# Designs tried in a protein design chat: miniprotein binders against q56419. Part 198

Target 1, 326 residues: q56419
Amino acid sequence: MEGRTLEEVQEEVFKRHGVLVPKKELEDLAKALEEAGLLLTEKVEARLKEEEEKLKRERPMRLAGLSYPEGEREARAFLEAFRASYPGEGEEARVLLMPHLEPSRVPEVYGAALAALEKTPPPERIYLVGVAHRPLKEKAAALPVPFQTPFGPALPDLPALQALDALLPFELFNTPLAFREEHSLELPLFFLKGRFPEARVLPLLVARRSPELGEALKVVLRDFPGLLVLAVDLSHVGPRFGDTPLTRTLAEEARRRDLGFLERLAEGEPEAALAFLGANPTRIDGVEVVASLLPLLRERKGKVLAHRLDLEAPTLSAVGAGTLVL
Key: E = the ipSAE of ESMFold2; O = the ipSAE of OpenDDE; V2 = 0.75 times the mean of E and O plus 0.25 times the DockQ between their complexes.

## First folded at step 17 (miniprotein)

Design m10 (at its last look DockQ between E and O 0.84; V2 from the best seeds 0.00; counts 0 for: pae E 2.4 > 1.5)
Fold by OpenDDE base, look of step 17:
Structure m10 (fold): chain B 326 residues (1-326), chain A 105 residues (1-105)
Amino acid sequence: as target 1 above (326 residues)
Amino acid sequence: TEEEREFEWLFKYAREYLREAYESGNPEILRLAIELFKEALEIAKRTGDPEREALVLWYLAAAYFDLGDKEEARKYAREALRIAEKKGIEDVIEWAEELLRELED
């Protein structure tokens, strides 16, 4: 390999494509390449290209049978159970903030989202904005393909996606491989598709704050009205996330920040919500998404329906989740 | 150094995968995290950085715990504790002790 270590190749592929290729696979490829006289990078790129070509057709379920049932009947029962876990009534949503955490960890928070969706007229389309947990080539990305769910495929709104792309200063359809394993879209989409089977979807990921995205979406929403969904988690605290073990003080701080963030959003003051977090010491997940969507969140008043700080006892860590309607 | 940079990269992304695995429950992501942590561990051993070594060992223990492999989790937690006690790394001592307590059926 002319000058690059396997680790350098792995890093480069990860940074460029949002995919971690296992070292063993790279070693196998390198061995095959040594036999074929080809550069490791070329074979990796060829394989990645094949995976990208698959993603041009559809995004398959990755978490079916793990986080939610694969079968439609079981999936419907799952939805009903989650709805039942929230004892309250929902409100009509024009904007819905909901979690993307593993559903079983915060069932009542997802239940609150379902309650809100029950009060929401079926939208023609859903703008689903998730968090990129992998690097994107641009600040934001979209994947304009059907997403598989137990309730059938969630079909993309291609006209609206194209309109959005045309208004952005960067290529919206970038880093397709980042969508392959991204749970921040898959998990909320299960609930959304189950409730609104006929709605088209715009699956969007945000890696870094993009004011351009919010401005573009504001324009697109005029011609292509729909439900805006922010699929974001809140605080991430404890050793698992680089902090000291969860204490009462740390938990109270996490809750304070989560609720303070959500309450300011509920008052229609997204800039105040961001300012309240400052350096974001409890690592609220949704900051970059909210920062990107400021034009759509301003002056919208709403209600916090649910919040939970979920404890992982073995690692003394916790993750905040919330449901907000605007 | 190049090795330090490589360690920091591996450790950073391993933690990101561990986070993603926690959030999604996807065991494949956990396996990727474990792989990166193992690579980071080898660098820490080679460079003779016991603080980094103990820290990575704890994260490996946590990852194996999430994977449901209690045996490997105990193994790495004990090793993390051993090194941390030897070097006086108080945070890792506390974290490893807690994890071991949870692993005791």
Scores: ipSAE 0.577, ipTM 0.815, lowest interface PAE 1.0, mean pLDDT 90
Fold by ESMFold2, look of step 17:
Structure m10 (fold): chain B 326 residues (1-326), chain A 105 residues (1-105)
Amino acid sequence: as target 1 above (326 residues)
Amino acid sequence: TEEEREFEWLFKYAREYLREAYESGNPEILRLAIELFKEALEIAKRTGDPEREALVLWYLAAAYFDLGDKEEARKYAREALRIAEKKGIEDVIEWAEELLRELED
């Protein structure tokens, strides 16, 4: 790496691929490969290109044995335990808002989602819209490959994905590496695939508000009906999230923001829900998703089935999660 | 200034990865966040910035707490508290004391 520092290599790899490789890892790689005479940047880029090519064929589980069981039998028992954690009944959903937070933190919220799925006729396909935690090359992205689950592969709905891509002013299949660790798709998908094993999936990520995505999806959904799932978390407050310590006042504000947002969505008023948040001072996760999907949320009335602000006293922090059917 | 930009860049993305690890339960992402915080800590120590040093030490403590490594979590939380008390960084004092309360028997 001619005249570059490890910091410069780290930055260039991030700018090009959205992957932040620690300097220690770069240093170790450089030591291992010095005899090959290749530039460190070229070797990192070759590895990332290989990973990208693998993701163009399938997306493997990253959280099996961590957030959910790897084996199918154990995974099914896991689903039933989550359903049992919510004693209520669900409602039929054409649109489902559910969390992507670690399931063990909010079991009854995921249980409420399962209750809604029990009341929902099996869809041919699921439009699963998550929040990109890595940069995307465009405002939104999809990965048109099987996503592995303990219940078998969740197969992509290629015709619907291609129709969506054709309607957008940007390439939809634009950032495969952003899907490699993306839990906002993997965690909800576990629950969705377990309940609807025959449904195909459109795995979508939003990084930035895209009105174009919402308009295109409205068109695609007419020809390719299915269940729309917004896989989003709510407030993020406290030092874990770069914020002041959680106080009783901040926790109550976070709950108020979460519930007010969900209630306005349940009234079919997504613009009012966004306006209610203003500058989004409690950092509700998923405002970019809602803002992108306005045409699909307007005038759809429904019900908030569950909400939890998951408090972690030792770190003075909290994350909100909810289940909403429309 | 270049060190200031580098610290802010590392600290920002380390915190984003810590959030992602917290939300996903993925220890690989958590270890990535830890390595980035360690890089940021090096800069804070080199530049003699006690507020940045105490902040990063607390985030390291929180990350090791998430990883289940109570010994490392206690080590970093105690060091964060020591610096914060010496320099009057009241927020970090409160943060470190709460975390240590959980980590002590």
Scores: ipSAE 0.543, ipTM 0.832, lowest interface PAE 2.4, mean pLDDT 90
ESMFold2 (binder alone), look of step 17: mean pLDDT 86; pTM 0.862

Design m11 (at its last look DockQ between E and O 0.84; V2 from the best seeds 0.00; counts 0 for: pae O 4.8 > 1.5)
Fold by OpenDDE base, look of step 17:
Structure m11 (fold): chain B 326 residues (1-326), chain A 105 residues (1-105)
Amino acid sequence: as target 1 above (326 residues)
Amino acid sequence: TEEEREFEWLFKYAREYLREGYQSGNPEILRLAIELFKEALEIAKRTGDPEREALVLWYLAAAYFDLGDKEEARKYAREALRIAEKKGIEDVIEWAEELLRELED
C-alpha cells in the first residue's frame, strides 16, 4: 500500500468517487494484492471502473421491496394510497419541491406532490434535482442512463442533458458511482414515473451551490421545456444530527425555519428564503439545491401544499418535509 | 493527531451515511455507516476517549435500530449508557435511556 492505511485508501476513494468501499472488501483486495504483488490502488480503481461501466447502461432500483413495491400492480396501489393520504387538491406545478425522505414517514407530503402532479399537464421531460449526500467531483452531476422503476425505466433526455453539459464550465457527467448509492432521486422518481410514464428525465445531483447550473438550466429550459422538481428534505434536528433531544422549542424552531423557507419560496423570493436561514442551524437539506437554482425560482409565485416535521421517537430526532408548487 | 483526524473523518462520514440510510431506508447504506462507526469506535477505545466512545456507541445503537436489529441496538445502547454514566456524560445518558425505553416496548 506504499505507506497508506486502508482508511486512507477508503477516504481517498470516497472523496474521488463518492463511494465507500467496505473495509472488508479493501482487506480482501489488499490480501489478494499482496499475493499478486499488485498495488491496492490500482485494483480498487479497476473495480470501481467496472462498477462505472455498469452504470453506463442503467441505474437499477435499490429500494424496491423496501421503500416501495417492486411489482407494477402493487406500485400503482401504493401511489393511490399515498394520494389518498392527502385530503386536499393540488395545483398545477411548473416547479415542484418535494421530499426524498422515506415515504412511509411523510405519506401526506408525497400525497400532496401527487395531487399537484394530477393538475399538471404531462411534461415532455422532468428535470429532477436531488441532493448529493456523497462527494462529487464537481459541484453538480448528472447520470445519463435509464433509471429503473416498477413502472419501467425512466429514460434520460440525452439532447437536453447534452445541451446542459455544453453550457456548464465543468463536466456534467461526473462521479457516476455517486448515483449508485445516492437515493435522493430514487424515491421522488417513483412517484414522478408513476404519474408521467412517458416523460424523459434529467437526473441531477447537487453537492455544492452552483450558480452556473441555474443559469445553464434557464437557457436549456427555453429549448427543452419541462417540469423542474427539487427533491429535497427540510430541517434535520435532534441527536442524530448533533442537537439535544427534540423539545417543543426545537420543534417550533424547525417548523419556523421550514415554513419560513417554503413561504418565501412561494412568494418568488428564493434569495430571501436563503437569507432567512442564515447559518442554517436546523440543517435544511435543500439549501444548496435552492442556491443553485435561483434563476429558475425568482418571481415564481406558488403555494405550500403540505409540511410535516416527522419525529423519530427512538432517537428523539425529527426531519422536516414539504411540498411546494410554483 | 493522525488518530484524531482519522476519527473525525470516520465519524463525519458515518453520520452522513446514517442520515442517508435513514432517509432512504436502504439497509446497505446503514451497514456502511455501521462499519465506519465501528472503526471510529476502535480508535476511541485505543485513544482512551470515553466521550467519543460513548457517543459512537449510541450512534451504533441508532444505526442497528434503523436496520431493525433490536438486539444489537440494545447491546450498544446499554454499553453507551454504561460508559456515559461512568464518566458523567449527561447528553449520552439521556439519549441512551430514551433509545432503550423504545427498544423495550
Scores: ipSAE 0.028, ipTM 0.367, lowest interface PAE 4.8, mean pLDDT 87
Fold by ESMFold2, look of step 17:
Structure m11 (fold): chain B 326 residues (1-326), chain A 105 residues (1-105)
Amino acid sequence: as target 1 above (326 residues)
Amino acid sequence: TEEEREFEWLFKYAREYLREGYQSGNPEILRLAIELFKEALEIAKRTGDPEREALVLWYLAAAYFDLGDKEEARKYAREALRIAEKKGIEDVIEWAEELLRELED
């Protein structure tokens, strides 16, 4: 605290690195640094740089033992249980929309994704497109490193990632720290790696809609064919999300918007799906991803395999999740 | 004011972290949200804004509920309800009563 308040340090760290460090943590660090005669901001910067350098080598599991089992044996049983929660048959997918919501909240929706993967020939690579929950330096980002899973590392498809980077008007490999906690990649990847252990991965995040990303991916997919996965959630309604309390009417509207969005995507009409949402009053999570990927979604017809609006009665809130194959 | 800007900034990102923690089940992210809500609560108290105070208290209760800390969740939900009843903040009354119904066993 070099004549600045903890508030000012907190804001500057967030501005520079996209990491919001609580004032309590800054205070604890400041006490230790004062005892050693060191500057708080330099120590915080050094720690963040060290974490960033680690992420340039690999991305470790963050949710093992929390959202899915840590051990491979237990992880395989977990995968089988989720498949069993969806008793139907899947359809072959060239494009798969699946959730990134905590799997135990929507087991049959993940099960439907697994059913689709059973019908899908093993791809050489998976284009996994999630939603950035931390700021990115650009509209989109990738992290070209192995992502650890209980089934072994998901290896990056470096040639395809390099081809994509070369086609974008910005550096694709731009914000390693944004991947540190990013569940929208980790949770779907668990299921994808479990089913396609040989596939390489392009782990992609979208922060803001990027038509450039969609156009570039259209080119890259032609030369590097693979499975495109949109790892997105649907409506978010109720007090948890700054909304009025969940009523039957609001829940019905959220479900209607989720299904209307998915069905229009299933008809190969992604622009109509976005227009249907208008101002997005139920906060469907996947809008920026879909808006980025329009060239890859047009005229691809398919089927909605599953949907759940996951109601949490104690908080009067709900989140929608779905599985769509194209 | 500067305090109102700081409150809105903290409250916005605390809610985003709560959403992320809820979606992922990650307790590290939930604890981050809690710390940010506590910072926002301090501002609401200093500025004497009972609507903001009651609102943040409910979000703290929801965050502790997600973390599985029933004692802290009850504590914050009861405080949110107390302020909301005193000041007639109907939304928070409803939210707190529903959460407390789940926590009262």
Scores: ipSAE 0.405, ipTM 0.782, lowest interface PAE 3.4, mean pLDDT 90
ESMFold2 (binder alone), look of step 17: mean pLDDT 87; pTM 0.879

Design m12 (at its last look DockQ between E and O 0.89; V2 from the best seeds 0.00; counts 0 for: pae O 1.8 > 1.5)
Fold by ESMFold2, look of step 17:
Structure m12 (fold): chain B 326 residues (1-326), chain A 105 residues (1-105)
Amino acid sequence: as target 1 above (326 residues)
Amino acid sequence: TEEEREFEWLFKYAREYLREGYESGNPEILRLAIELFKEALEIAKRTGDPDREALVLWYLAAAYFDLGDKEEARKYAREALRIAEKKGIERVIEWAEELLRELED
């Protein structure tokens, strides 16, 4: 190595590309490069560029056979099982808040989302807004490519995406690698594409609150009407998340904050919902998305259809999930 | 120190990847988190920091628990408990005992 440690290479690659490469992989690559007289960083960057170019063409399924079935008929049956886990009726949604937590952990919450979709006229397009779990180069990003699903490819709405990009003060198509493993899009998309197989999709991620995104989306939705989906989770409490062990009191507080947040959104008061959370002590996942989308949430009244705080006793931790229609 | 900075960086992102693996059910992300926790563990051992060592061992146990690898999860949880008991790290004692109750019965 030309004066750089493996640790420095690991950090530099993460800073530049948002990908954390384990030192073991770097060690193997360094051995091969030494034999060929090449620099380690050149090889790593070439591999990442190659993967990025593939993502500019399509986004493959990463969770088929893990979180949902790969085959279409089995996937259809899977959807119906989730709908059956929610005994109630839905309501028509112009805006839907749904989780991105592993579906088997909160089946009735996803079932409530399906119940809402049953009451919702098939949209021409879906604005799917998830939470970036990898760094983005800007506050928000999109990936304008087909996302593969068991129900066929979810095609991007290119005219709507281009209109959105033109209205933003930053390049919208800025971090393709951040979409590679992003479950906050893939898990909700399975349910949405399964119910609305002809809808095009705007696959969007938020890393940091972007008021300009919400203002731009309000304009784009006028010319390109569709269903707005906030794919977000709620409280994260317990040792898994750097917190104290889950107690009955902490669980009650997390539930209170989840429901108080959702209820204020249901009253058309997104600023009040954010103010209610303050410093966000239970780490509600949806805050940056809601803060970005204020113009689309104001004065829209609706209903909380479901909520679960998913308890994991062995790790003394919990994650909240909810379904809200507006 | 430089090693303390590196530990904090690895530990932060290992936990983020553990969260992501837990939430998505993706075993490849869980395995990535495990590799990063192992890197952080080596730093904690090298710097002689038993608080950090016990803490990382618990997270390794949680990651293997998520993978369904009960044997590895028990191994790391027992080691976390051993260090935490010896050094009086009460929160990790509590965490490790709770996880071991699940893994042993």
Scores: ipSAE 0.689, ipTM 0.882, lowest interface PAE 1.5, mean pLDDT 91
Fold by OpenDDE base, look of step 17:
Structure m12 (fold): chain B 326 residues (1-326), chain A 105 residues (1-105)
Amino acid sequence: as target 1 above (326 residues)
Amino acid sequence: TEEEREFEWLFKYAREYLREGYESGNPEILRLAIELFKEALEIAKRTGDPDREALVLWYLAAAYFDLGDKEEARKYAREALRIAEKKGIERVIEWAEELLRELED
């Protein structure tokens, strides 16, 4: 058959749009069309375009009722419980590094972030930089729409987003579908919106290191000051991630790398932090984000507030999470 | 081969979705991972690669565990263990045994 296979179509759509269309849906479409390949791709693209049009209005909650409560009252109680899980006091943040892992896995790390936010004057805007777990058309992307939260919509800062777009050598507003399911923004945003209900947000995703993004943001922050938030996890080790089962040695190595990374960031040496990781054998999640934001992290001294290597016992795997204030 | 390339692609993205689903707790993403793993499994079966088959079965078990479906998780973990024991795949034996132990409690 001269036409692309269903798998090729799926791959193409995934690479182009950051969306995995289930094979069953493709099969149903192919059957309905009695054709495969290019025609199927066109139909899939048309459907995806409709979904993109919906995302022009708002980004709905995807994890409400799962990772956090949907109702505002329950959501506030949730915030208080997480804050209570961290016994320490926070510090004022100009830059906040916090996790995007399922909150229940690392409650005290999110609690530390909340503690920092308590000491932070309410910002006009929050630059929320997450990790793209799906392909982007460009190295980085933004979605300039309201993000739904239990505390109301997080509204975009359109002027600041436009200023950022104007300084980038690529279209910032790309791959909107990559934002639809992206938890690296949604989970941190819950905590941020709960603490700063009036702050506007710049939801940003990084797929690959973009030095241009850091330089552009440095300029934008001069005219549009705000809180910079890096929503990143740390080490990913064990069978889930292609390693051997978690051992004491592997856990110690993961902690060493996580803490070594965070400590160097806390010293204002982001290049040293990246160099320390080398080939990143424990798969620290936030490498591409940090590499993109070097101009904003240099010479900023801060403090590591929390760290946890969370074990998932059934799969003998672990994920590192940390909270850093700069 | 084309089949090997297809397997590697499916398996790669299935693991990425599994990771995302695990991190987020999003069951829809986990279901997508499961679908891709199932496709990869069929290729592994067809090509007669027991190493890949056992490995995919373990990942399926892990994905169902993440979904909270302990019954299906046990089913796939047992099958992973069976194939791994038959073929002497030590790493998968260890992984499957551990997962089964956690699923029986």
Scores: ipSAE 0.171, ipTM 0.631, lowest interface PAE 1.8, mean pLDDT 88
ESMFold2 (binder alone), look of step 17: mean pLDDT 87; pTM 0.876

Design m13 (at its last look DockQ between E and O 0.86; V2 from the best seeds 0.00; counts 0 for: pae E 2.0 > 1.5)
Fold by ESMFold2, look of step 17:
Structure m13 (fold): chain B 326 residues (1-326), chain A 105 residues (1-105)
Amino acid sequence: as target 1 above (326 residues)
Amino acid sequence: TEEEREFEWLFWYAREYLREGYESGNPEILRLAIELFKEALEIAKRTGDPEREALVLWYLAAAYFDLGDKEEARKYAREALRIAEKKGIEDVIEWAEELLRELED
């Protein structure tokens, strides 16, 4: 019907919406539509528009019962257990760098973030900056809706989001579907909402470095003070990530690069931190976020509270995670 | 060629979904990665490319390992190893052997 190949439909949907639908799913849908004489493209577009409209009202939990408990009481106990996994004390954070990796892989790194939040006065709002794992229509995006958590909805700070949008040379609210499955916001938000239940949130994603975002945020933060959170992971090495097998020596190099990056950020030298990585051979995933936020990171000194390079021997691969307060 | 470009496109995005599924622990994303790897596998088989075939089979094994499906993970890891040994694809031999050690005890 219409002579379109499934490959052509797959590519068109990706170009329009940044969603890659497997051909098997398109085949199943096409079989149903052939009986009604409907075009596959029209049905896919309608389904995607429906999902988009739902996301314009709220962003539901997608990892409850998987990465963290769904029930509020169990979620509080979960936070306490993670805090206990980090034996140290935190420090007050004006800027917090924390991971978005599956919490069970790096419990003490999330525990260190909780320790920092204990020392941090409850903010009116949290600027939560994650890494887009789906393509965005622009370099960065936001979704100005409640994000559901076991602790109740994390409400958007609409005035601050509108102020940010007004300062950017592109539409900030540009790719709702990119937020549907985005764990770089959901996993950190669980911990943040659990500790700051009254704080509003600016849920932000970076796909590609945007100096404009950092300059605009510096202005918005003066008028709308809050906690800035960089929700990023560090090195990604080994076959899982299209790399050669990880050796002990390469794991030590990844750890050295993670810590060198974090230490330079802690000295208030974000340009030096980026330069230290060069071509980024261990694929530290925080680079585009840090490069976007330079005006907010310069000359802000702090401390590395935790780091872990999570080694997975069966796949000869590793991922780094850290906690930094500024 | 056009099929080689399609393989690279599918393989790249399948690995991105696998990374995302691994990082989030989300089985829905892991299953999406698996479906895309299966599409890439069909291209590797059609084009007679055993290096690509063995590589994709290993990634399928890793994805099923992440899901906790040990039977499927063993199946794909063994097939990856069989092809890699026959064709001398040393990296995949090492990868598959290491994963199988975990799956066998």
Scores: ipSAE 0.594, ipTM 0.853, lowest interface PAE 2.0, mean pLDDT 90
Fold by OpenDDE base, look of step 17:
Structure m13 (fold): chain B 326 residues (1-326), chain A 105 residues (1-105)
Amino acid sequence: as target 1 above (326 residues)
Amino acid sequence: TEEEREFEWLFWYAREYLREGYESGNPEILRLAIELFKEALEIAKRTGDPEREALVLWYLAAAYFDLGDKEEARKYAREALRIAEKKGIEDVIEWAEELLRELED
């Protein structure tokens, strides 16, 4: 191990590849390596390389049978039930902000997204921008492979992805392993693929604000028009997230920030939305995504269709979710 | 200290994985969080930091709750409560009591 601890190796692998290797697995590898006279890092890298090679072909479902049904028939019934949970009508979206929280927690918010999609002409392609919950090598990344869904594979738009890569000052196709478990893409993609089975997809993750991404996408969208989807959650408050237990005051503050953020976006003022949050004390998830996409959000007026602050009572914590069309 | 830095790292990443697991419902991610919390717990025990120990125990309880393992969740919540009461850690007392109420139904 060249004098490094297992923890240091774990940290390095996580930072470098966006993958947490369990300590037990590292220990097993270390034992195997002691027997083989190889460095732990080399074996870990070899295993990670194999996983990366698999991801060159497709991104398999990770949440099928958990967050949504695996079978197509059941998946369609699932979509219908979620749509039914929202009593309103949608509006045509050019930009859709929707959640990536476990669907059963905020069904009407996903229902609102489906309502918007019903009023949206089928796009040729969907720019799906999620939140990286794991480190990326760059500020943003893409995975140019089919994403599996119960409705069949969501196929990448390779020409548009290539055009985007060419305009970025960094390699877009980085940290493929960060996509393996990333739910911020998988969950919204279920709904999007179910509604638009023929649309190509650009699966994008943002780890840190990238103004370059927004400018590049603005150019790419001219030649490759499509639906822009921001898959983001809103406030995260309570003990699970480092706060005191949810109180009326804390809930009101979370709602105020969520709605204030969404309303300013609906007015076409994304910079004002970010400024309104300041230090983001309620930890709105989508800040880095919005900050990256400012050129695409400016002067676009829209409507907030749904919002919910979902309480998890056992942990006295809550997560905000919303649906916005522009 | 090196141990404190290791604890902070483990605890931070465990919370990030717990958040991701909570949001997604992915049990594999929750299991990863649990393993990191267990490692953090061992450090807290070795360093004799009851506040950190009580916090980690509560997070373990929350993680097992997310997994649907009410038995383990109750076990860790009780231990969190025990340490928190012993040391007067009011926040953890409140959090553990609430979690236990939900786990007894």
Scores: ipSAE 0.286, ipTM 0.688, lowest interface PAE 1.5, mean pLDDT 89
ESMFold2 (binder alone), look of step 17: mean pLDDT 86; pTM 0.872

